# Ledger of designs, part 27: VH-VL binders against Nucleoside-triphosphatase THEP1

Target 1, 177 residues: Nucleoside-triphosphatase THEP1, of Natranaerobius thermophilus (b2a6v4)
Amino acid sequence: MTESNILLTGKPGIGKTTVIKRTVELLSCSSTGFYTREIKRGDPRVGFEIISLQTGERLPLAHTDFTTAEDRVGKYGVKAENLLGFLKEINEAMTSNKPQCLVIDEIGKMEFFTPGFHETVDKAFQSSYPLLATIMKKSHKFCDYLKNRGDTDVIEVTENNRDDLPEKLAKRIEEQL
Below, E stands for the ipSAE of ESMFold2; O stands for the ipSAE of OpenDDE; V2 stands for 0.75 times the mean of E and O plus 0.25 times the DockQ between their complexes.

## First folded at step 16 (VH-VL; framework fv_cixutumumab)

Design v3 (from u6 with heavy chain W103F; at its last look DockQ between E and O 0.93; V2 from the best seeds 0.00; counts 0 for: SAP .5 > .496)
Fold by OpenDDE, look of step 16:
Order: structure tokens, then sequence, then C-alpha cells
Structure v3 (fold): chain C 177 residues (1-177), chain A 121 residues (1-121), chain B 108 residues (1-108)
């Protein structure tokens, strides 16, 4: 049996998001979810924005300018509420009975502050839909649980495989549709 | 200051329904989930269900599915819990609680004072 | 749906250390949250995550986890610590919130 859930891990900047984006572009079905992009002010990274695969909507999730944010990850204030709409889309998609690939980039520190994130992730993993997600590399109880699921394939993205992964992943996902 | 103000005590007959309200203030209502937890006399805490206002749909404990309805009115920052087909066993204090999500899970950081619902013939 | 189990009652001598343990399969996947409840009051959050204390909670309260267990430890129990303590987490599906049965702590 082929794992229905694919988790990409790797060091920061290795190109996990790029792999996801390229994979999604190769799929014949629609993709529901979001990916994360760094926000730069000149050279330094100052935050992260989330982007909807369905609508292209872009919202900041974390930023150094969010100084009054209750939730923080390092130097970044987190605006967790901005992810709510994206999670809602994923949840609605899971009940639509339409062939699709679910995408969550990333299962990480910043996203956990959003209400319903844990539930959404769990539901996505338990769903019959193919799931392509990135996940933080560091140990975390919930993340470790996800990585160790019997229905999940964890792939370390490296410089050696990142260019070939999109086609391989797309093929696997297509076979699950 | 965060406050969860619940509706007053209810006395109900078996078979009837009760709807308890929880008005939230002191924070952005849509940024947090609201859960309902009840506690029968001398018993432990029992989670009934919860709602994320933006989602508009609630999640329920299996025990109460089909009998409980949890809703949220964003315009009034009020969450509701309606329990139908009441039984004597439903006699309890019903709490609403704000559920905060974090990197290391979640927690109920604020609770209402509770609403006593008594079901008796 | 999985459940969380606690000893219904434990006792500790004043100034001594007591450990309240919560057990459940879901605890392998999720952190536990601990609440203190005194008669006639709503529960109060005391520990969450790996070992986080909210502001206002004394540092004598600590949390730990191992395998399918989570524990609340009170190091140097005080008289005011006499209360019911509940562990909380999600069930195995992750879709439901669950509470332990509660542990009544008596301070002797």
Amino acid sequence: as target 1 above (177 residues)
Amino acid sequence: EVQLVQSGAEVKKPGSSVKVSCKASGYTFTNYAISWVRQAPGQGLEWMGGIIPIFGTANYAQKFQGRVTITADKSTSTAYMELSSLRSEDTAVYYCARLKYTFEGWYFDYWGKGTTVTVSS
Amino acid sequence: SSELTQDPAVSVALGQTVRITCQGDSLRNYYATWYQQKPGQAPILVIYGKNNRPSGIPDRFSGSSSGNTASLTITGAQAEDEADYYCNSRDSSGNHVVFGGGTKLTVL
C-alpha cells in the first residue's frame, strides 16, 4: 500500500516550498491549501506570508512588525487569525467529495497558534485525499506523531533530490486520485 | 479583561430543551475557539463540544452528537449551547471556556462562571 | 475515542511532593493540560504543553510526560493546593477534547 500522506522535511531554505509548488503545478486535479513564503525587507527576512492555492490570496502570518502580537515565534509576532480562512477552505474541501490534493505548507510553530489547526491537520491525514505537506524538522510531540504514522511517507528534501521530487511526487499523488 | 458571561440557571422538564448563552468580551471573539464543558454534581469535567466562530461549524463529543447544538454569533460575540431531549442525568453545571491554541497544544484559559441546569419532573 | 485515566484520590503531607499522573493512548501524540478546581469554582489552568505555567501559578507546579502518560507534580505542597486536578487532551483522533476523571488531592 502506498502512503497517502507525504511529508516533506529539510533544513530551512532547502526548497521544500518550491518542491510543493512545482508538484502542484504538475497535478491534473485541483489543490486545496496554502504554502508559505518569506517576507523580505531588502535582504533580511522579516516575516512570513501564507498564500492560498485556490485563490492566490496572500496574508501575513508572522512579522517582526507585529510587535503587539500575543503569540510570538522568536522575533516574529504571529497573526494566527490570518490562517483561519485558509483552514476553513481546507475543511470545506475535505467534505466536497471532489478529487483534489490537500496541501499544508507548513506544519510548524507559527501555524499551531491558529484555532483548529491541529484538528484540520488530523482530519487531512485521516482523509482519503492525498496530502502533501511540509513539516518542521525539529522534534515536537504532535509533529513526531505525524511523521511516525503508518500511512505517511516522510521525505527529506536535499540538494540532491529536490529537482527530481516534483515529478515523482506528482506521479504518486496522481495514482491516489 | 477577558470575560465569559453565561446565562442564568435553568430548570427544565425531562424531554425539553435548554439553550445556554456565553457572551465573550475583552478579546477578539473570532480569534479563539469556544468550548462547552459540563460537570454533574460530584462528577468530573466532561467536554461537550466546541466551535470556532469563523468556521461556523461545531465539533461535538460523540456522546452528545445529535442532541447538542453549538453555535456562535459573531455580531454579538456570543456562543450558544442547546441541549435537547433533556434527562435527569443532564443536571449539571455547564461551562463555556475559551480555548487557546499554542505551539505546545491548547488550553482553556478563561472560563465562564457556569450555568446550572436542573432537569427534574 | 480514547480516554484519559487518573487516580481518583491522592494525599500528600504538607511541604512534601506529590505527583498526579494521567494515562491515555492519545498522550503519545498530544500534550496534556492540567486544571485545578476547587469546590464551587470553575477550573483554573495550572500547566500546559511540555511544562508551561501560566502567570499566577506558583512554580511548585510542574508538568512532565513520558510515553502514554502525563504528570502534574507539586513540589512542596501547600494547604491551598487541596483541590481536584484534571488532565485534559485530545482523543486519539485529535478531533475531540477529553478530560481525565479527575484526582482529588488531600493535603495532610
Scores: ipSAE 0.899, ipTM 0.944, lowest interface PAE 0.5, mean pLDDT 96
Fold by ESMFold2, look of step 16:
Structure v3 (fold): chain C 177 residues (1-177), chain A 121 residues (1-121), chain B 108 residues (1-108)
Amino acid sequence: as target 1 above (177 residues)
Amino acid sequence: EVQLVQSGAEVKKPGSSVKVSCKASGYTFTNYAISWVRQAPGQGLEWMGGIIPIFGTANYAQKFQGRVTITADKSTSTAYMELSSLRSEDTAVYYCARLKYTFEGWYFDYWGKGTTVTVSS
Amino acid sequence: SSELTQDPAVSVALGQTVRITCQGDSLRNYYATWYQQKPGQAPILVIYGKNNRPSGIPDRFSGSSSGNTASLTITGAQAEDEADYYCNSRDSSGNHVVFGGGTKLTVL
């Protein structure tokens, strides 16, 4: 109960999003939030898209084709406005009384450019709803604060545990509700 | 070019209300947060609250909770701040400002020129 | 009152180094931003994040933070640096924007 927030970390490509998706598939309660998927054009990754768990809506968050974007991370332009609707869904869920699990994949560099992202994350961590999120490994003042919260369990996803985590996390989340 | 154009100066009596407008241009209004910041004569900056227009709900500083209402009209790209139960201490310049989010924090990147509100009998 | 505390006034001799500080528990969790304000003008951004200086701000301005304290340093103070300086961050909940009370810098 004291650790209602679950943060997944680990190296890129280890399967954090797969753990999120499989966990959500096992839950009997509603899940509200989003997850991230790579956009590939042939072999190379050219961007990232965000997908709503509630509606299935997909929008690109970052892409090499966003050459005029004001915000950038490396070779990717960030279209921060595309995350706004997803944040609205999470904020509305937190003012409802519906039992649900909040999902944020990822608390990372690209998402911080979106107005309200930081505040939405803060509120989600402070809420009584179970939260399942992924978080970047890089040092960042706000991210370090989240990882050090007493109500938060940080789990590194590895090749050794990734296949077992979905069932364990789903059971743990169901028991919190 | 980004512009925030505020409504003109106002003189109000104690106990009344004031509604200040902030018309945005040169960017997609719904994609950015707007805050209201005031400064009384000879005093510091005070954040009153802000809104992200697409969210539709505002956040308010504790000091102003219950007296301030911040709204946004997406069709006219205009934000509003209404302060009720005015007191002489509410005499100040009221700024609207656009809040820019970055990987490392937030800052106001564009400010309106301010609206002087004077509360006197 | 504000959750961020600044000294009300600081003086520096022309060409010397000055540090303006801002203290608050929330600075452990949230970055500080610094604004300069001259009379009759809206504030302008000087430093944000760890030590990010916007285009047009002289490189004599820098920022740092440690624990619950953030600092703005000016290493070769010029007459035009005379202004009020405000630190800006979040409150302890992270939900609200807060400003420090401001520091009036006098260049002697």
Scores: ipSAE 0.801, ipTM 0.888, lowest interface PAE 0.7, mean pLDDT 91
ESMFold2 (binder alone), look of step 16: mean pLDDT 92; pTM 0.940

Design v4 (from u6 with heavy chain G105S; at its last look DockQ between E and O 0.86; V2 from the best seeds 0.74)
Fold by ESMFold2, look of step 16:
Structure v4 (fold): chain C 177 residues (1-177), chain A 121 residues (1-121), chain B 108 residues (1-108)
Amino acid sequence: as target 1 above (177 residues)
Amino acid sequence: EVQLVQSGAEVKKPGSSVKVSCKASGYTFTNYAISWVRQAPGQGLEWMGGIIPIFGTANYAQKFQGRVTITADKSTSTAYMELSSLRSEDTAVYYCARLKYTWESWYFDYWGKGTTVTVSS
Amino acid sequence: SSELTQDPAVSVALGQTVRITCQGDSLRNYYATWYQQKPGQAPILVIYGKNNRPSGIPDRFSGSSSGNTASLTITGAQAEDEADYYCNSRDSSGNHVVFGGGTKLTVL
């Protein structure tokens, strides 16, 4: 109702993506959107990929091998175009009348390079669909705006609550639908 | 080299329509948003609308709703803006511009040279 | 009309500091971008984000933002800085691009 949007925050490596995946696994409704996964070459992380919740399609978003990429975050080149198709899926879902949960993991630096990302996120927050997202802690005008919205519940993921959150969030999302 | 090449100047009668083209080259056309921005003589910049070609739908400023149609043709890497029911205050230079996103903000990084549209009898 | 309000004109003496302001509710949520436009030319980018200056823009140009107000500051104004300056951002919905009405800067 008043808090249809759920934003997960927390320190790096605390398990925000795991909470997302576990929550989605418990939902009986469809989920539309994406989550991120590390790309490792042996032990070291070399990039990040995005995975569609509906189709399982995966594409790299950022990678140390993207040496010609104009957009960069630290050692990673960002291939922002790879997120475009996932944003299109989310936008199309918002024009359907099918019950579903929108999922965006993560609202962060790498994703902001993609044309239409800001607009898609803003539309998703304004929509009547349940939204489950993760968000970077770094100060950023748009992120601060999202965290301060009256229809948004910001939840810090901690070692103390991360194992309990998936069941609580799934129940809450199902009841909104 | 990124280029946005616009169609030539046009003279139109009130009540008619105009369609301006913007041919993009030097980059992957479907991966960038393109906007249309106009400027009447002695006046400021006015955003009319934009499109991300891969999404296939356009977004319009409220002032132009119902009069403007923005489209993109992937096969020719060309964006179009059509403005209908023309009146004298639509006399302006019409720019196409590519929208670039960064992690912090966005800006128009390349502009066409503009297309002058004159509405008179 | 515009959701972003700028003073129509501002003057500065050569070598002095000037601030051009832009006000709008949406500036609480979105950064302003600043463009310079000289007669007969397309606009050029001078400041984006919090205070980013693209290559080729002199370091006398800077940007700031607080609350619903964004500012473009030119320290040590030069004759070549005489131009129109536009702030640019999103509307309150976040879905539309908007420009301020523009400020004509005269360097005296």
Scores: ipSAE 0.746, ipTM 0.875, lowest interface PAE 0.9, mean pLDDT 91
Fold by OpenDDE, look of step 16:
Structure v4 (fold): chain C 177 residues (1-177), chain A 121 residues (1-121), chain B 108 residues (1-108)
Amino acid sequence: as target 1 above (177 residues)
Amino acid sequence: EVQLVQSGAEVKKPGSSVKVSCKASGYTFTNYAISWVRQAPGQGLEWMGGIIPIFGTANYAQKFQGRVTITADKSTSTAYMELSSLRSEDTAVYYCARLKYTWESWYFDYWGKGTTVTVSS
Amino acid sequence: SSELTQDPAVSVALGQTVRITCQGDSLRNYYATWYQQKPGQAPILVIYGKNNRPSGIPDRFSGSSSGNTASLTITGAQAEDEADYYCNSRDSSGNHVVFGGGTKLTVL
């Protein structure tokens, strides 16, 4: 009856990823998945990289320099193939039968270009493992579907709650383990 | 140029198996999924299943589970569909198609020309 | 798994507008993709996502969605538009692909 899936949403730069990272640090169990970090060249944001929570591996997912990339999100070319390894980690973890928290940061446009991402997200939501994820704020059929799931709690990250969320989320996740 | 080249027409007896190949070129094979879709004479399109080459795992329509095997050879950029225990109802044109994943939808942007499989006594 | 339903046949006068509708529960959660198929040919992608046209598809083709329905609209039908049209999406489980039964479009 307690939602096993927690979706964080909010405006860009509000600190969703920070909330996730801090939450993960508070957990007694392992966390499987990835978080996204901005790539900056000086001041401007020029791309995004994904980082594995298990291995610390870093790969660029989107970048303005990926000019020949078939997949595009705004000014960024997307290397969808770079997410495949991370998805495999999540999928393998879901069959490991060990206590863990699944982390997907973010369920967004860039990630959906990767074969298997949709399936991985679906499986994560359907799994018995706690899921902590960020999701794009804009309306989208699939994303709206995820937000409206009965087993999912959607939390808007704001300046007022972002500092307190990690402790609260960690507690909730621990109770689900 | 993206191309999906399928193997030639097959004539099979009931109870036998057929294996159709789909060689992909013109793109990075591992970056897309390959699906198989068949169409019986005068009928509509029917999705059979698909595979993501990097993962090596196939997903099948419930109707064909246990009877169809979809594989992919990354070294040759070739996908295969094997259908066993053939019946007359399996007579159809079998298409391979590249499945593109996007944030909005999945879509088949490239199709093979189809392989006619005829099952008859 | 869920299914997608289409009218088996529709007709449109040359130069007029026709709308082909696809209905299914999965369409509440997923966008539909539309394919055109002519006799003896493989299907051709015509519309995907909210309203995206691949390169080479005329702008008279457009897509829309509402509730559990998706629609393909041809504004100013041409003779060459006579074909079978199939809608497609993920099924309700999200794990499979499903096609509509197809709609035969006749241009009068």
Scores: ipSAE 0.659, ipTM 0.880, lowest interface PAE 0.7, mean pLDDT 94
ESMFold2 (binder alone), look of step 16: mean pLDDT 92; pTM 0.936

Design v5 (from u6 with heavy chain Y107S; at its last look DockQ between E and O 0.86; V2 from the best seeds 0.81)
Fold by OpenDDE, look of step 16:
Structure v5 (fold): chain C 177 residues (1-177), chain A 121 residues (1-121), chain B 108 residues (1-108)
Amino acid sequence: as target 1 above (177 residues)
Amino acid sequence: EVQLVQSGAEVKKPGSSVKVSCKASGYTFTNYAISWVRQAPGQGLEWMGGIIPIFGTANYAQKFQGRVTITADKSTSTAYMELSSLRSEDTAVYYCARLKYTWEGWSFDYWGKGTTVTVSS
Amino acid sequence: SSELTQDPAVSVALGQTVRITCQGDSLRNYYATWYQQKPGQAPILVIYGKNNRPSGIPDRFSGSSSGNTASLTITGAQAEDEADYYCNSRDSSGNHVVFGGGTKLTVL
């Protein structure tokens, strides 16, 4: 079975998102989805924002200032509703028949609070479109399931491979288009 | 307080359609999904379908595809379930339920009181 | 779509421990959710995820999972625990919600 889905794992700060961004830049097709960036207030990390690859729209997903948020991950309140629009775009893209790469950064705890996230991820993995995603390293039933799929290649991003991964991944994705 | 208020009992003839409403309050309607679950007399729970209001499109159980339509009106925070071509086997209590998404999966944390739909000649 | 299976009925003596098990292939991929239903009432969420209890649910209720199974355990069954219990999850595709057939718990 061909591995049409690529999952990047790695320790925090290793550069997974950078690998994704650089890979996307090398693709001849459009990319649909989002990536996550840390929000810092001075030195400490205070939250996370999600950025659309299509529009560049930026919204906070989790933040220490979201003190009244119902959903929480550690010290962060999660504003799951901010991811809904991004998921909608991914879902619409999957029915567009447009050559594209789907990007989900990240498949993690914070994103799971968003209605339709699990479904969107499942559909993306099951779709004919190439999928490039990051996934939490910690054991989690759903994440473990995704990592163990026969059509999925799990790649650990390290200091040794992060610089040459984008070209390799871009080539693989292009071959799937 | 989260509440799901459903429309009243319905008595329908075979072949007709029924539309049940579920008005949500006490929370942000667009932040959660709404599902419809029915239960025939003496039987178990059966998921019919669900909708994420912002998406505007519903997902249906295969058994009901083509016969059920689930919609959501964001302006009124109301979800609807319309079932057509009614049969006697459709006699059941129909529940709407809020589907909460968590990092460990899903849960129907709030339920309506149910709407009894009776299909009889 | 895949299904979830439960024993239709189980019994437990007052104050004893009972375990209700749900089985299905999808449970390898997704967590189960458990609901309690008493006659004439809507279902009530009792356990979700690994072992999460909503507010108001007694701590005698607990959840566990292994392989393609999920279990609801009542440690120290009370008379009021007599009810139908349903497991719930997604099917193997992840696109549909599925319920088990339900387990009628009798407290003796």
Scores: ipSAE 0.865, ipTM 0.934, lowest interface PAE 0.6, mean pLDDT 95
Fold by ESMFold2, look of step 16:
Structure v5 (fold): chain C 177 residues (1-177), chain A 121 residues (1-121), chain B 108 residues (1-108)
Amino acid sequence: as target 1 above (177 residues)
Amino acid sequence: EVQLVQSGAEVKKPGSSVKVSCKASGYTFTNYAISWVRQAPGQGLEWMGGIIPIFGTANYAQKFQGRVTITADKSTSTAYMELSSLRSEDTAVYYCARLKYTWEGWSFDYWGKGTTVTVSS
Amino acid sequence: SSELTQDPAVSVALGQTVRITCQGDSLRNYYATWYQQKPGQAPILVIYGKNNRPSGIPDRFSGSSSGNTASLTITGAQAEDEADYYCNSRDSSGNHVVFGGGTKLTVL
């Protein structure tokens, strides 16, 4: 009856990705997956990139310069194909027997355009591996289902808890392995 | 323009195999899933399986596990569905369809015209 | 048997409103998608997600869902709406696509 799936929520800019990264740095086991970061040109945010936790590979996922992209979230065009290799890493890890933590930052609008993302997330939540993920706040049938799963702990990141969460989460993940 | 062009009609004997092709054009082939959906005369739509070409791994409906092989050839932008041990109830129109996923939902947004496969002795 | 259940047939008078339903446990977790199919043709997409219409689909088509049930509503039904309608979604594992059995809509 272990809650092996940890979903972080919170207001934009509260530090969810920072909690993810600091938690992963404290783990003694392998981490497989990705996180996202803003791309800024001077002050304004112009896009988002995805970064592999294993390899450090970086690719833009969304950008205002992607003006011909069919897939869009607001002013950002989405290059959904850039996430495909990262999903392949996660799927391959799930067929492994080695201890590891799966990381998905973020289960969000931009990622949903990528073929296999929905299926990869579903498999990850159903797997025996610890999962540390961030999830968008917006109501969405699949996201609401994930948040309401009995094996899933939804934690809102706040100014009050964000600094002590990484140690608590890392200990919890290590105990599951 | 997105197009899915399927191979021509086939007439097969029971116990044989059929391989239907689906040539994609007008989009980046490796970035979308392709599924195979069949429809027997007077019957509904039935999903057989699908593939995401960049993964190279196919996913099959349980009913067809062991009889269906779905592949993709990236160099020709062509997906294939092979159904073995054919029976008369496999007589159907076989469609390929492109699967699109968005934040707002998922759909088969483009369909081939269908390939009629007739299995008769 | 199918994981998604649809009534085999529904009728509507010209200009009136009709609702076509699709029921299955997986619809609690996954959106349904709706297709229209006329004889001898491939299906066409009419509604996906919560209530999204692709370009070219008339605004008389709408979708909704609650619990394990999804619905396609056609307001002001027209003769050209006479067709078979299929819902599809995911199975309980989330990995497979499933279709409902289809509903024949007759416009009277």
Scores: ipSAE 0.725, ipTM 0.886, lowest interface PAE 1.4, mean pLDDT 91
ESMFold2 (binder alone), look of step 16: mean pLDDT 91; pTM 0.935

Design v6 (from u6 with heavy chain I54L Y110L; at its last look DockQ between E and O 0.83; V2 from the best seeds 0.84)
Fold by OpenDDE, look of step 16:
Structure v6 (fold): chain C 177 residues (1-177), chain A 121 residues (1-121), chain B 108 residues (1-108)
Amino acid sequence: as target 1 above (177 residues)
Amino acid sequence: EVQLVQSGAEVKKPGSSVKVSCKASGYTFTNYAISWVRQAPGQGLEWMGGIIPLFGTANYAQKFQGRVTITADKSTSTAYMELSSLRSEDTAVYYCARLKYTWEGWYFDLWGKGTTVTVSS
Amino acid sequence: SSELTQDPAVSVALGQTVRITCQGDSLRNYYATWYQQKPGQAPILVIYGKNNRPSGIPDRFSGSSSGNTASLTITGAQAEDEADYYCNSRDSSGNHVVFGGGTKLTVL
């Protein structure tokens, strides 16, 4: 039984997003979804932006400057509505019957504030499309559920495996197409 | 004031349709989802469906699929629930509720006062 | 779709502790939300997530979960706590919202 869903976990900064980006570049099919990049102002991290794999659109998801944001994660205000368009793309892709890889980077606290995120994630996991996602490492009821799914492979990204993971993951995903 | 204001009570004949409105105010309409929940006399809460205004697509309980239509007008910050082919069993108080998404799940933190729909011949 | 089950009725003496339990397979995957409803009123959110109380809800209300169950606990029940309590979550698919059947709490 081949897992259709691949979850990458690991410590912050280990290179999970890089693994995803490199994997996507190796795929013969299109990839639908988003990845997250840190926003830095000089040295300190001041926020996170999300980037569409389809369009390249970049929007801030969380930022220290979002001081009036209703939703907050630590020092960051969350602008959850900025993720909504990306979720729509994923949802539309899931109904398109087009061979593709779904990408969600990351399944984390900040993203959960977006209406429809949980539903989108659930649908992605339940879909016939290969899913490549990153997920928060800390224990969380929903995340733990996803990690423990029988159709999901959880891979810890480390310094030892991060360089060869993209080729391995790409191969696995291609086999599912 | 943050509130959901629903349309008034309805009396309908069996087989007819009813459309209930829910106007949101005091908050950004598009930052929350809206759900419709009904409660028959002496019965429990029953989720009918919901909509994410920015999505424009609604999700329905299986029981009501094909018979209920939920829409949202962002320009007026109003959500609608239309239920067709009404039956006596549809007699209930219909609530709209604001659904907030968080990293620990969902919750309805704001409710309308409810709209009584009576279906009788 | 999965369902949530509750005892239809429970009683508690003034000042005592009562626990209302909700059970369902989906609760393994999702947190439950709890609502209080009094006659003629809309439901009021009392507990959500792991154990979060919204503003205005007394600290005698608390939430917990274990396995396929979620519980609302009232520590030191007051007369005004007499009401119907509903648990709420998603079904097993995660695509639908579901409510428990409700528990009528009588304060003696």
Scores: ipSAE 0.874, ipTM 0.937, lowest interface PAE 0.6, mean pLDDT 95
Fold by ESMFold2, look of step 16:
Structure v6 (fold): chain C 177 residues (1-177), chain A 121 residues (1-121), chain B 108 residues (1-108)
Amino acid sequence: as target 1 above (177 residues)
Amino acid sequence: EVQLVQSGAEVKKPGSSVKVSCKASGYTFTNYAISWVRQAPGQGLEWMGGIIPLFGTANYAQKFQGRVTITADKSTSTAYMELSSLRSEDTAVYYCARLKYTWEGWYFDLWGKGTTVTVSS
Amino acid sequence: SSELTQDPAVSVALGQTVRITCQGDSLRNYYATWYQQKPGQAPILVIYGKNNRPSGIPDRFSGSSSGNTASLTITGAQAEDEADYYCNSRDSSGNHVVFGGGTKLTVL
């Protein structure tokens, strides 16, 4: 069995999203999925937004301004509905027969509030498509299962490897296509 | 009020079909998953299938694949379950239920009152 | 058949502790959820995730899991705890919901 699933982990701020974006830029195939960015108001982080790789659509996922949201992670309210369209894009891609890389940044607390998220992740891991994802370090039954799958390579992003990873990962992904 | 309102009880003959409705109110219908769960007299709970209306595609328990159709009408905020080729063992209470997602777990947080379907010859 | 297995019945004396178990391979990968059901009523959530108890559920209810087994524990069982209890989780694909067969709890 080949390791078609690549999970990036590491400390907050180490550059996991940067590794994903640079890897995708080096791929000759299409990439479908999303990545996250911090929303800052000057110095402090006030939220997170999600950006589609396919369409460039951008929506806030979590924000300190979402004071009436019932779904919360710490000081951030979560608008789980904002991720639904992005999950639809991933599910539609998995029913195509076109070469592509699936991207999920991040498999984390905020994303788990969205209906269909963990099912979409399950399908992506079980599919034959290359998958490049980030995953939270916190222990969680489903996340621990994903990290322990035999078809999955878990890579910790560090200051020592982050600059070299994009080219290595892009080569691996293209060899799977 | 956040609720799921189901259609009324039905009495059906073997070989016919039944279509049960589940109208959502008080929340954004297209943002949540809806499942159908049945319970025959003296029996346990049995998941039949579900749908996320935004995705438009239902998934079904293997036992019911080919006999059940689950749909959603976004304009009326209503989910439907249709069961065909009815048999006496399909006599049951049919529930619709909303599936809530959190990072700490997944659970049905809202249930309809159930629709009794009786299949008698 | 069910991918989650429960004993069909258990008994407990008033004030004593009882554990209701649920077994299935998928419980290694997915949390179990527990519902209480009394005759003529829809199920009521009692435990979800690792050991989360919703508002209104007495603290005598708790959940745990190890390997392929999840358990619902009732400490100091009371007469009103007499009901059917269902475990609920995902199948091995993660895409289908499954229920155990249910356990009828009798409080003696």
Scores: ipSAE 0.824, ipTM 0.901, lowest interface PAE 0.6, mean pLDDT 92
ESMFold2 (binder alone), look of step 16: mean pLDDT 92; pTM 0.944

